# Designs tried in a protein design chat: VHH binders against Probable fructokinase-3. Part 20

Target 1, 345 residues: Probable fructokinase-3, of Arabidopsis thaliana (Mouse-ear cress) (q9lne4)
Amino acid sequence: MASSTGEKGLIVSFGEMLIDFVPTVSGVSLSESPGFLKAPGGAPANVAIAVSRLGGRAAFVGKLGDDDFGHMLAGILRKNGVDDQGINFDEGARTALAFVTLRSDGEREFMFYRNPSADMLLRPDELNLELIRSAKVFHYGSISLITEPCRSAHMKAMEVAKEAGALLSYDPNLREPLWPSPEEARTQIMSIWDKADIIKVSDVELEFLTENKTMDDKTAMSLWHPNLKLLLVTLGEKGCTYFTKKFHGSVETFHVDAVDTTGAGDSFVGALLQQIVDDQSVLEDEARLRKVLRFANACGAITTTKKGAIPALPTDIEALSFLKDQKKRQTNLKFSKWCCTASPC
Key: E = the ipSAE of ESMFold2; O = the ipSAE of OpenDDE; V2 = 0.75 times the mean of E and O plus 0.25 times the DockQ between their complexes.

## First folded at step 10 (VHH; framework vhh_7nfr_2)

Design p4 (from m1 with Y101T; at its last look DockQ between E and O 0.72; V2 from the best seeds 0.00; counts 0 for: pae O 6.5 > 2, SAP .692 > .668)
Fold by OpenDDE, look of step 10:
Structure p4 (fold): chain B 345 residues (1-345), chain A 119 residues (1-119)
Amino acid sequence: as target 1 above (345 residues)
Amino acid sequence: QVQLQESGGGLVQPGGSLRLSCAASGFTFSSFWMSWVRQAPGEGREWVSSINTGGDSTYYADSVKGRFTIARDNVKNTLYLLMDSLKSDDTAVYYCAKGITYYDTFDYWGQGTQVTVSS
């Protein structure tokens, strides 16, 4: 629902954007790979793009290298309708890169070229504060907390956004190898936990942050803080679990032929934020929230059906079409089950 | 194994003060939010207070707000609860808990320490 003024609320996503280089041949070393595919990414950037593709108003705040890759990434944001007024270019630091090693067993290893990269060097004085103040939702991850000065920039941006009345959305998006230690990761991720109005974690992140392998409501609720409006636990193929002050439950996801799960969480978050940005009362209405989460699950599911993150993010039309088709299938299955039960073989 | 050991409880008169301590072991204390919960006789567990990893953010139940102060020492792996202006209604077993939830669903808590406020 458009605000009374007809203007869509701005979702500002803060953090890193980088390029993953994926070998064209699996099972070989990086040095033996004959080539690499470029896969632009970054969880906050993906969220911004997801919002934009769904018809929302999105902006990205971050720092890129003043190089070919940095400009390419900025171009991708612009091409997808994301406001780039929050992007800074560093003349000295390079755009962050990651080389992905695909093991024969399907496990991925990452070699990061961030020593330091431009995204790590964002300073508080470089922030477009006007843009941040204009946000109805301010979304961020945890990677920006790893090192200074980006950490300070992150804190400043959060402060400004909160002061301006923005809803703070937090997806830690854990990348353990980027942290000095698991303990440091937990400490820093949790250091700003109470600032967030919405938190989304995966099952893996839940285990990591709680050091508890038990995936139940009790474990999830250990992450609840008094100012939290919505806690979400995404469970991959099992959908998501939601927790509010008043109610909790689960929303099943959709069965799809998953090709690549990259960006699915970002798509989910983008969809959620896009649906609530102009009407936050949804967070207090379980029925409405469930609908939003169903939509978010759909977007996540669609994203898994294609390779890559950004290329796989659905538009509003695609998402709606998907949901429509799923309803038809469910009705047909119900009808078929009813017919099978009604016909005494 | 996660271990939480509370201490500092006792008998105190109304208006008095107590300081509870909780020694934590078996996990990275500094990486987790910590909480105090209490259970009065015949009642369920009630959330009392929580503190973030760095100790710079604290939260309190309305019933104890302005009277209780939660603190932590990450070097000593110890959680504290300073209780001032104690009331009879504060009589309970106080538990140290790993977590930050308002709900009675904590991952781990100690054996508790008895606090009795009586004239």
Scores: ipSAE 0.020, ipTM 0.422, lowest interface PAE 6.5, mean pLDDT 90
Fold by ESMFold2, look of step 10:
Formats: structure tokens, sequence, C-alpha cells
Structure p4 (fold): chain B 345 residues (1-345), chain A 119 residues (1-119)
């Protein structure tokens, strides 16, 4: 029998979408910079695009300004095949902007145009509840928890998705300068910890959340809630560690010439969710989970090889081709070594 | 420096009640989940209960569910365990802990408070 393309599970990503402005020259303060390049972003939006580029079904829920940048961002989502029925436009507030530089002294400088920005003004009564109820996976971060009314919208969206049977996926995506204090950030990030089925953190976030400089399995497991299905700690170029109720371990990533690590974590998450949405029993099978995490690591690695987040997110064909080339490199290394051991080199 | 001071233990008859307290200092109490863990004589540590940062989500081991209530006061930096319908199997030293600690993942606990249930 023929099936329709609508049988794939929907991954709904909730949160902010914004534009980062990055100096045209390196090593300057924001006031010194002669110009800026725009870089559309936002972790939840990047995850949705990553899912779609890998051939999955994704939707985005959030609020943008009714302005040129907000409509450009919505256009980027649509062009990438992301369902936009969850997007609202605010007539009074502007789309969030962030200006970011790395000064010559090594310090990062940020200037946020979020006083308030439209994403902060999403209300519970504006949510497309039908879309959220249709989620097989509901993905979110922590930035929408910072202020009202968006905090209440975030909580309602999580409740509705959970009640409808969605798998809840949480990547806090800590951006400390946006919070009133580190303590408030930790409090709010941890306040919803027990609601998630899957949690992904970076090693930096693990240190922040635990206040423990020791990066080991014991520290990660101190955050294990008995109803979690998967806890992931990403380690950049060292890959990731994974923890489930039954097993734990690590998966190495791929060594590439990194250009820009922006969006690598989002690419990893998108790949993970896309690979499991239609068969969540993968989470109970270590061999299958390791294969998925190797694929997710590949997507993250590819993303680091190009500037920007969204332009660097791979397609399924690119990811599989990358993995095939890595296997071919391994085979050629074995034959080269065999040639040396079989006859004098 | 994290400091946890448990109190409120004692000798009680089966079916009795106790309220344990834990005074916390040296960290931002309201930013962390807090837990109770117990250790019976000659046994390993057993997770008893955990409470989230705001106090609105609570979790209990099957052995104590329905009999124990965990609570927190973020103004006074104090964690509580109300223990009802106590049984001889509840006899243990009770420790409070910073974090979820479901898998007994920290080396440091306070001195604990002894709970002894006997007729």
Amino acid sequence: as target 1 above (345 residues)
Amino acid sequence: QVQLQESGGGLVQPGGSLRLSCAASGFTFSSFWMSWVRQAPGEGREWVSSINTGGDSTYYADSVKGRFTIARDNVKNTLYLLMDSLKSDDTAVYYCAKGITYYDTFDYWGQGTQVTVSS
C-alpha cells in the first residue's frame, strides 16, 4: 500500500529566533567596529532547520517582530521547509537583535536589543495549541524562561505537549548575559529539569549547573532524574557522553578543520531527534543509540566547517557522504599499513 | 564551602512521626534541587526523596511514598522531611544533600540525624 509523506513524526521546536550582528573586523570593541554582518540564529530555530534539512518534519513556535527582520527570519524557516503555523508577529515590539564581538583582550562584548523584543512577548493565549498537540517530540531551551509573559507561554506549551504524549527534549542553551544573575539562571534552568525526557548539556553547562569543576561521569549522573530517558553531555571535539537508566558510555566525534562552531550543538540535537522520532525504542538499545550519536556527531562536525549556523547545517545526503568518506579513509589507512607490514616500505 | 546540618531525629515508636530539618549554607540554596538520603546500620545509602528548586515537584522512593513529605523554605535556607507512620525499616541515619543525588553521587553529606523506630 502507498503511504503519504505526512506519516513522519513532527518535531516542534519552541523558543527564540533572532539576528546576531558580528563585526566585519576581528579584535575590536562594538564601538570601534566599522560595520557588522547579520547572522540569523536562535538555537530552537536552528534545531528545526537541522531536522528539516535531514529530511524530517519540523515546526517552529515563537514570536517575531512585525518588521523587515522578523519577516526575513520567517522566510528563512519556510525556505528550509519548517512549518510556520506557530509563528506570531508582534506589531509593537521589534525582532531581537544581538551585537557580539571578541575584543583583542579576549573578552566577549554583547549588546542586546531586547527591551523587550517580540520573542519575549509571546503569551499563552497566542499559542497554536493544535500544532503543539501534534508534536511527537517537543524541543525547547531556557531563554524563553527569563521573563513574562513568555515564561508562562513556555510552561503552557510544555504542559500541552506532554499531555498529548510528546517526548520532551531540553537543551538549556545557557546564555548567561541575558539572565539577571547566574543564580537566577541556575534556578530557572533547574526548575523544569524533571519535565524533560531527554536533556542535552555542554561540559561548560554541566560545570555551571553543578558548580563542580570535575568533569566526570559522577558529576553528570548527579543531575540524573529517575524519569529521564537520556542525558547527553557534549564535549566539543571530544564527542559526547550518554547516560540512560540501563547503560552509559561515550561516542567519539570526527576531527575536522573547524571554522565556526556556532550551531554545532543545534545540528547535533536536530540529528538526534530526527533519527529517533519515529522509533523511540532506540533509546533502550545501546548499539542503536551509539549509531545515532555517531550520526549526530557527524552533523555537528560538518556544521563547524563553515561560517554561520544555518548555512552550515547539513542535509542527509551530506551527512551520509561524510560518514562514507570517513569509512573510506579508515579502509585506506588499513591497506597502507598492510602494505608496509606485508612488504618493506 | 557547602555546609549541611541535619536535626530532628530521635527514638520513636512504630506508627509515630518525626520532622527532620536541614540548615544549609555556603551555596545558593534556592538554585539547587535538594534530597534526603538514609543509611541503615551496615547498609549502603538509599535515596529517600528529592524536591525541585521551587518546591512544587517532589519525588519519593517506593518504600516511603505516601508516608513521608519533603518540603523546603527558600527564605530560611532549610529543607524538611515530615515522616509519618514510621516503621522499624525506617531506622537509619538521615542525611540531606545538595542536588538530586538519586544515584548517591556525592562524597560529602552532613553528620546526619539518627532516626530509631522501636517498640
Scores: ipSAE 0.544, ipTM 0.823, lowest interface PAE 2.4, mean pLDDT 89
ESMFold2 (binder alone), look of step 10: mean pLDDT 83; pTM 0.847

Design p5 (from k5 with Y102L; at its last look DockQ between E and O 0.63; V2 from the best seeds 0.00; counts 0 for: pae E 3.3 > 2)
Fold by OpenDDE, look of step 10:
Structure p5 (fold): chain B 345 residues (1-345), chain A 122 residues (1-122)
Amino acid sequence: as target 1 above (345 residues)
Amino acid sequence: QVQLQESGGGLVQPGGSLRLSCAASGFTFSSFWMSWVRQAPGEGREWVSSINTGGDSTYYADSVKGRFTIARDNVKNTLYLLMDSLKSDDTAVYYCAKGIYLYDSSGHFDYWGQGTQVTVSS
């Protein structure tokens, strides 16, 4: 129930946007590929789009190349209703690209063209501080921490958002190949850990950040800090676990025919933030939080049913329709089980 | 294997000072937040202090704020707790823990040491 009268809270997503080039033919080298499909992406950008598609207010803060790809990406944000007032264009640096290689064994390799890319060169003095101050939620990843000056820009933006009273949302979105070393990745990711009000990590990230292979509540809670309001661990098909100061639990996800898992986490985060931005008291109510997380899981699940990240992000109508259908299925299954138990075939 | 070994505990008079050390091994020490937790006799575990990877951010329980100082040496893989103005209520086993914060009295750190006894008694 959208509270009737007041202006929706703004969610500002900070970080990178790039294009993945996916070969049209699998099992060949990049050089042997006859062509590539363009797949726009970037976890923070995806989150912004996810929020917008669900009917929220979203803005993106980042830097793109003043080139065809950069303008294409900016256009995608605008097309999806994301405020682009926080976008800077670099006249000298190119838009970040990644070439995806699908190995015969099904593993994906990424070749990044970021030496440097425009997103890495965002400076603190380029920040739209008015936009950032207007945020109710400020969302960010960890890729922006890798190099200067973007690191400094990230820190400044985070500081300004926090001072303005924004909820800080952190999805590290670990990309190991982009870091100089795993150790550096851990160190930098954790360097700002205590600043976040909400943190979402995957099971893979949990293992990486803790160097503990045991996926249990104890391991997850080792990442807790005193200012944290919500810790989330996403477990793919198993759903998510949540931790607050007062309660913890799990919310199962939905079984779907997954086609591509790309963007599922971003969809989940976008949905979560869209649901809490105007009423943060949800974070203190377990029943309400579980409903939000169920919705977020649904959005994530829907996203996996289509190829790509951005094209697969659901609208509010799609998400609600999906949930309605799932309820019908569950009721039918219960009735069928009840009928089978009542009538000994 | 992760190992945490505390040292520096002992008997001290009220108002006295102690310095605890924790030697860490088996993991990339500089990449993790570290914490001190204590357990008094008959009581649950209590979070005392946490420090970030670089040492530039520190957190303290209200009960020890202004008296205790957490520090780390990433080159030596060692965590420290300087305890000043010790009180009888500070009597506990002190544990070094890998992680940021104790969620509940059960302690939700993934690893901790065997502990060192601190006794504050006149």
Scores: ipSAE 0.223, ipTM 0.643, lowest interface PAE 2.1, mean pLDDT 91
Fold by ESMFold2, look of step 10:
Structure p5 (fold): chain B 345 residues (1-345), chain A 122 residues (1-122)
Amino acid sequence: as target 1 above (345 residues)
Amino acid sequence: QVQLQESGGGLVQPGGSLRLSCAASGFTFSSFWMSWVRQAPGEGREWVSSINTGGDSTYYADSVKGRFTIARDNVKNTLYLLMDSLKSDDTAVYYCAKGIYLYDSSGHFDYWGQGTQVTVSS
């Protein structure tokens, strides 16, 4: 049953949405691939869909090409219940495309159609300010900071959301190849650090941002600012570590047979935000926060069990069912056991 | 290797002023938040002030707000602390630090300098 949308706080997610293309055959270069599977992508869009599928209220703010892919992506947002009043279409620039392969020699190959893509061309004067002012949570990443005019649109949107009283949620979602240099990425990611109330980074991102190989609580706390409410360091299959002004700790994740990890972080963030939007006092109560993070870990884990990001994002029913039946997932089986149990092994 | 070298400390009378400097090397200074912390005799280290990468956001402990000013020069890779209206409770070793909030009474981080002594007479 669908939840009431009229009384729930709105989570507005700002940023890019694009199409990822992955070869139909593993281990080949992009030029050698005979075909590609398309998949909708973009961390802010995935977060919005994750919130909506869990029964929350979400909107997406961003810009797409006025092209078949842009309209397809907008349609996916609508079909998943995401408010589309913040979407703009660019008449000239195309929807961003990313081609990614892992070659047999272990080297990743990327080809981006972002020179510029429509998402990079969102201007401050195109923002739906009334939608942004209505946010109870305003969520964003770092990709919109890379170039103008979208950087200025990002800064304006943050300002408007902050002035309206929104909780600011920041997941940098670092994509190093999109930045002109690691130094520029670090500078820009850190330039807005103190504006956020909640920050989530991966352990890889923490190492990148601190340039410190020692991954401990003191390293994480070197990025703490006095008004931050929550800092999360996600550790993949090892769960997450959390820091607040008053307490810190860790929450284990669920061990599952992973198929595709794409979107697991976005599912985690969507679950976190959906669980706190209507009662932010959770952030001051360690026992309640740990329950929220356990739920977020479950959503991330479920997302890894299916191919793709959006198709794998759980509904509230799926997440609750998973938690009820979690003993089915306690076994941590590897794909090598699959091969050994199949005849003629 | 991160290197931070504080200077500008000394003996000063109550109500006086000092300007501390911190020369930074071994990392891209402009990409990091920087902080000042201090350690008074017989106490743990206390956070004093922090400044963001571009210098447009600054934070101060309540005990120094309105009296101290943090600044940075990203061309010279130098962090500053202008201390005005000094009082005896400001007597401490002042450390320059890489990062935003660096409370650690247990020992030295790789993120801290060697410190500069500030003494405000009785």
Scores: ipSAE 0.431, ipTM 0.760, lowest interface PAE 3.3, mean pLDDT 87
ESMFold2 (binder alone), look of step 10: mean pLDDT 81; pTM 0.822

Design p6 (from k5 with Y101M H108E; at its last look DockQ between E and O 0.01; V2 from the best seeds 0.00; counts 0 for: pae E 6.7 > 2, placed apart)
Fold by OpenDDE, look of step 10:
Structure p6 (fold): chain B 345 residues (1-345), chain A 122 residues (1-122)
Amino acid sequence: as target 1 above (345 residues)
Amino acid sequence: QVQLQESGGGLVQPGGSLRLSCAASGFTFSSFWMSWVRQAPGEGREWVSSINTGGDSTYYADSVKGRFTIARDNVKNTLYLLMDSLKSDDTAVYYCAKGIMYYDSSGEFDYWGQGTQVTVSS
């Protein structure tokens, strides 16, 4: 049913927003660093911003500290056109921060200031239920499952969204260090697995969740549940694989000069959701889905060409321009009218 | 490396039939849409047909609809084009292509074979 009313479907993204502090000098301790760069982030927040930048309607639900950082983060959402009516401010708890240590070996270590942070303290009674009920798509991660009361808030929000008929989108966005143990992470991530209509996992997450290093269709399908409409496995530079009840395949991504892969997955998800929110029938049409996934891959690819997550998220104009340029590299074909033999287009 | 190798082309009389094959390697064949494209002498490349990953959905240009049948064998990594009721206008080099023609008449093709010549002549 094409929503007759010209209004774009709302995508509500639920979860954490935080600031990563990145040292200005690599290879030194946090204490020795002369300064830090602020890198606002949070996978759900990034998804919301991605949707908005692509011309979609997005809202964010979460809790921030009633402090300078919290208000800064809220401001970033607003600046990017994300509806912030779902944001709560905690007067006692601080905004979540993470300090990133870049080791000489290139490994990143995170020191989290979340003991607890405001995002962890979101309560069910603080939820803007009206906003959640208005969602056509409700998107969430797994970080919000780690502790109470945010876990309960997450569950309530999912329930309300589902009851209201929203499509549930799940990107676990695994952050192992935030969990008490890998086993707990698996358990909790999987505890709500069967509720999601769309699930996106990375190759790393696939391995983690299945405890199988083999990246094949069989391994991916082990994550399938009967109510799932779309399972996606993102494979970085190799693109993504998709699984539905009716078909499965792969969509290759674009080759770009990658600078920073941060936010690429969020960009991909945002793009996907933005493209399907008003027409979910795309999920049942392989050609249409592939086109959407190509677009999503493009957005992800573009995101890698710039430093940071949020600053690198593309607009619709940028994404379309990118795709146009990629087409020019392809051989000019004369196209006749497309005629489908089997399914009524 | 992606490789597409066409075969089965030749000379045929009007009204005759040919079966083209394309052997694919270097990628997961079953995960991608495949297409046939042709190029007549002095003309640009023309999309002929596409088939989805599972082979259950097929698409054709109006010029070949009802006469050509695209098929795939994912076990053999082979794409087929059965061409019936061939006409002189079907004379072209036929290329196997990794890619899809979309419903909006946009196409995405990233790899092509070397092509096989099909000549329809009395």
Scores: ipSAE 0.827, ipTM 0.930, lowest interface PAE 0.7, mean pLDDT 93
Fold by ESMFold2, look of step 10:
Structure p6 (fold): chain B 345 residues (1-345), chain A 122 residues (1-122)
Amino acid sequence: as target 1 above (345 residues)
Amino acid sequence: QVQLQESGGGLVQPGGSLRLSCAASGFTFSSFWMSWVRQAPGEGREWVSSINTGGDSTYYADSVKGRFTIARDNVKNTLYLLMDSLKSDDTAVYYCAKGIMYYDSSGEFDYWGQGTQVTVSS
């Protein structure tokens, strides 16, 4: 490297890491299922891994059970290059487990082992404050707000990161069944809205938070606060819409044969944060922001083409190869259409 | 079904005071930021003030800062605007709005009340 300014900014992601268990057989109840596949997850952890796989610097702050699953999850973070100095292990509580099935009648069934799970027991006095102070971006969701003591740890971590000058990035990642009620979820999710610099929601989350079934720019703008730098509404296969102080617009995504959409949003966020951490002036330049969002859309799209969240998160090489293939694919389609216009195909 | 009903407007002399109220129903009031916006004759809508869900953070347009106070009562589901030191430039229809509404938004009624007229005579 030729410049002393080559040190990459640290993205610290705060929250839960858990195991989702999904039936090996589709269409059954949880009790009918003969077995389950474990799917390590947790949106904040997925974001950290996504950043690291794209060549960024990431750390994870959270709490796991001092059990075989907790150590496996910590191992996954380490193997993916995520700084684990913010991880605590609880000697009494277990690592969070979630069992989810889609029954043949279309009804979703959930069973959570969070009564309490270790992630819920992270205390403010357990936080690695020096790691948090070193963040250029501090990323978080809403699940750690559900109960104490983790709610207080979440608030302390945000305070410390903000005082140290970090950009605060908020993706609520609503998992409605984990909340005591929809009303409590809205109250808590909105209680920290004004503290964030970047907010990303899905169209479903926007509908939930506003109680407005029409998903338009006006609905998104009803949640804009004066100091927000970027509001993103992700629209799945329709891409995303973005809002800043100066401009707004939309960016289409890439259309792929989706296998498993799990983690696509986390991949998108990780890509966004990795692309802006070292030059946050991108948020003031619409052309540059649109390029970053196209890259983030590509990472999300790649993630949907593989089973699982963490296994499907792309490397920078995979993202580059995907973008080259999409450019070649578009060129071939243009020639094909031109041939059909000029000559019979 | 969201319903917002403003009241408390009227005619007042410059330097006078008014208290606006907004009764809210059809949604979980305490889960949303609330705002006041106003529209003077011949002008677009202007954001006036916003308050967070708990009422501990308040925001004001520069034109009203120091003179107006926004408050909420989450038990009574009521939003307030205390207006002191009123000026002729404050003459407008004042609307209660669900959400932050910092930007000038559309006139969609789902987010707005019917308004209450405030007139400050010279």
Scores: ipSAE 0.104, ipTM 0.611, lowest interface PAE 6.7, mean pLDDT 88
ESMFold2 (binder alone), look of step 10: mean pLDDT 80; pTM 0.815

## First folded at step 12 (VHH; framework vhh_7nfr_2)

Design r1 (from k5 with Y102T; at its last look DockQ between E and O 0.68; V2 from the best seeds 0.00; counts 0 for: pae E 2.5 > 2)
Fold by ESMFold2, look of step 12:
Structure r1 (fold): chain B 345 residues (1-345), chain A 122 residues (1-122)
Amino acid sequence: as target 1 above (345 residues)
Amino acid sequence: QVQLQESGGGLVQPGGSLRLSCAASGFTFSSFWMSWVRQAPGEGREWVSSINTGGDSTYYADSVKGRFTIARDNVKNTLYLLMDSLKSDDTAVYYCAKGIYTYDSSGHFDYWGQGTQVTVSS
């Protein structure tokens, strides 16, 4: 069944994969917690899995520890149909771990095991260049830019993908605590800005990158470079705004009872890339792009209704079913309004 | 706070050259793309050129491509515009701005200086 997807365009996602540990009890410090639940993650890995679950072809390029967690994470990628030929294992460094809790006083505590973690140690000479050259879309974030040698591996991978004709897709996925300073984060995130064909940021990231509290179209326009094909600003519950060379606008999202927003952005990106990989002319057609963004919003919304990132990523069947249920709700609402206006309901 | 101070404008004959400078302070200059924008009398603002954080990528409006060169010095926190082969339609007040500003919608600049007048006439 895996071979049935071999003819679709390949989306290669580059970056980190890690394990988050979340306390079994709420309101305690990390040291007070009696136990933790492990939650595999990492934005680039989540995007690859999201693509695969929607029926697309995905590969992941990154480095894991040669340890039980690294092999478990690689197994998760394989189980989800993600091509694993780009995975390297580091003999010395361990797989990245993150511990996070929300204390009773409302403060968040973080503890990262990245001193260094294996993902930070990927070298340019370890890259599976043939896999990267085969990408129709090459997707990446900014965490790989933080330190060497991974920064150089990131730059080499982008170069190889672009030279082979891939569409470059950039979601910075800002994690401020991992950077030495906000200024270093901004400098490095913006240093590769004009290399990308597609950029997606959140409204929080847009504010960070521009240092502008006013979140309007003009603020987003201050980051547009002339060779960009698509700039997206995701607005959570308000959907997204989009900018292309020819047009701009917004697409509303869906109202859901959110449980856990983890991975919603990655689900959105995976859906977008999966929808355009085989016909990138969508980016030139506003009506078609709006339909793709509505689908991406649906995938993001579904992801928020379940705990975790990877367990919550939808299949294509789930996404289409969700959309049909939403259309049915809107039809019933309009009929209800007509009944209440014209006659008793 | 954020301050941008343009200098180097003046009166020049067609075919002449000028070098504009913009001294920046109040922000981490090397973390931001920088741009030049101009405004001719009675007209809206026109994007001229942009340069990325490290200076390795530059962009120019078609009207100035091949004649103008943007540069930056991240040690001195200074943005430059070298203008060669000047034409009368380059006459404008030139502003430096913090950001890229290349999208086809005029007017939004986070911060911009007081401007420096460039006048190209016989």
Scores: ipSAE 0.598, ipTM 0.836, lowest interface PAE 2.0, mean pLDDT 89
Fold by OpenDDE, look of step 12:
Structure r1 (fold): chain B 345 residues (1-345), chain A 122 residues (1-122)
Amino acid sequence: as target 1 above (345 residues)
Amino acid sequence: QVQLQESGGGLVQPGGSLRLSCAASGFTFSSFWMSWVRQAPGEGREWVSSINTGGDSTYYADSVKGRFTIARDNVKNTLYLLMDSLKSDDTAVYYCAKGIYTYDSSGHFDYWGQGTQVTVSS
């Protein structure tokens, strides 16, 4: 793939960054846990880091507390090559924290310390508009829509990015506990639906947003809007389904020994955006899009093989190596099947 | 169960106006985009208009742009279509639909009502 010598397009990711505190012991209450592991995260931040690790140009726009955790998070972005010129620090509000409880049934419960946190208090007047205008792709989630003033900041940033000609990428990344109600979540997530050029939803989110349990193309297509270029439905181990104005289909993912699925969606989105930022014509070519989605699936799959989100995000070298190995395995399996069919036992 | 009930259809002369209503129940109306679709005799379903959850974004088919206005009342769980400058070609059964837009303009909506007949004839 000829690295065109031209300046890489900037992907600006907008939203929250926070620290998850994961108990060191499973099956106990938070109060009974002897300790916690820090897990930096935030879907938009993870996407920015994913892009950067793959060799893309990424920036993050958000607000952090002017505290140890906020500066730690900013440091993580910088360490991973993400432009931090869009970060604001709040002197009064603290960095968002989440305590993760693993239930006996394997479900995760979150206790959020966001009352309010700094990320919720981002104001329109605090936005680095120059940075936002420089974006070729502007990526965002839905958490930033929950409360004012961050909602207004989100809307302003989106408007500015769109006016500047950026491709708008939307991953709602539904977190129901953060919303006042499921209805409010749905209403606000859908309120800006028509603004996005690319939308990625999970199967769970598809059901939630449509209130339809039927996972089929028809249900997915109900989320189409006239300005949409690409709709993606991620299906976990089943890969992803894609919809464009001209074509639709599915791309299978890779079988891996999954350890932790955290950040897999972010990795997928980061990989997708990194591959299309400089050549958006890919969205109109099914064969090319399928290749991109295969790559994105690979990145998502790799991310599941390690614990955590950010630590598990692959580099371009790792992703390519993985794909190469997968091809070899497929060829060997085909050869073995052929040998078994050719030798009449 | 999702229910959509259209009303307001009828016979009107060319150049006339008509207001359609759709009463919605069985789902959180304010959380969903809503649309109007129509089907003329012998033809397939045609997308007419869509409106977002808050009502601040609206879309129209080229055939009705500038003549039709979609609106919603989330308190009343009601969708509206104001049709002005009606033409003979607007004669169709009009359906209220839950959803944003048709993927291929063929009307891929999960739910729609029974429809209301609009006839434009001199």
Scores: ipSAE 0.276, ipTM 0.674, lowest interface PAE 2.1, mean pLDDT 91
ESMFold2 (binder alone), look of step 12: mean pLDDT 80; pTM 0.816
ESMFold2, look of step 13: ipSAE 0.524; ipTM 0.806
ESMFold2 (binder alone), look of step 13: mean pLDDT 80; pTM 0.813
OpenDDE, look of step 13: ipSAE 0.276; ipTM 0.682

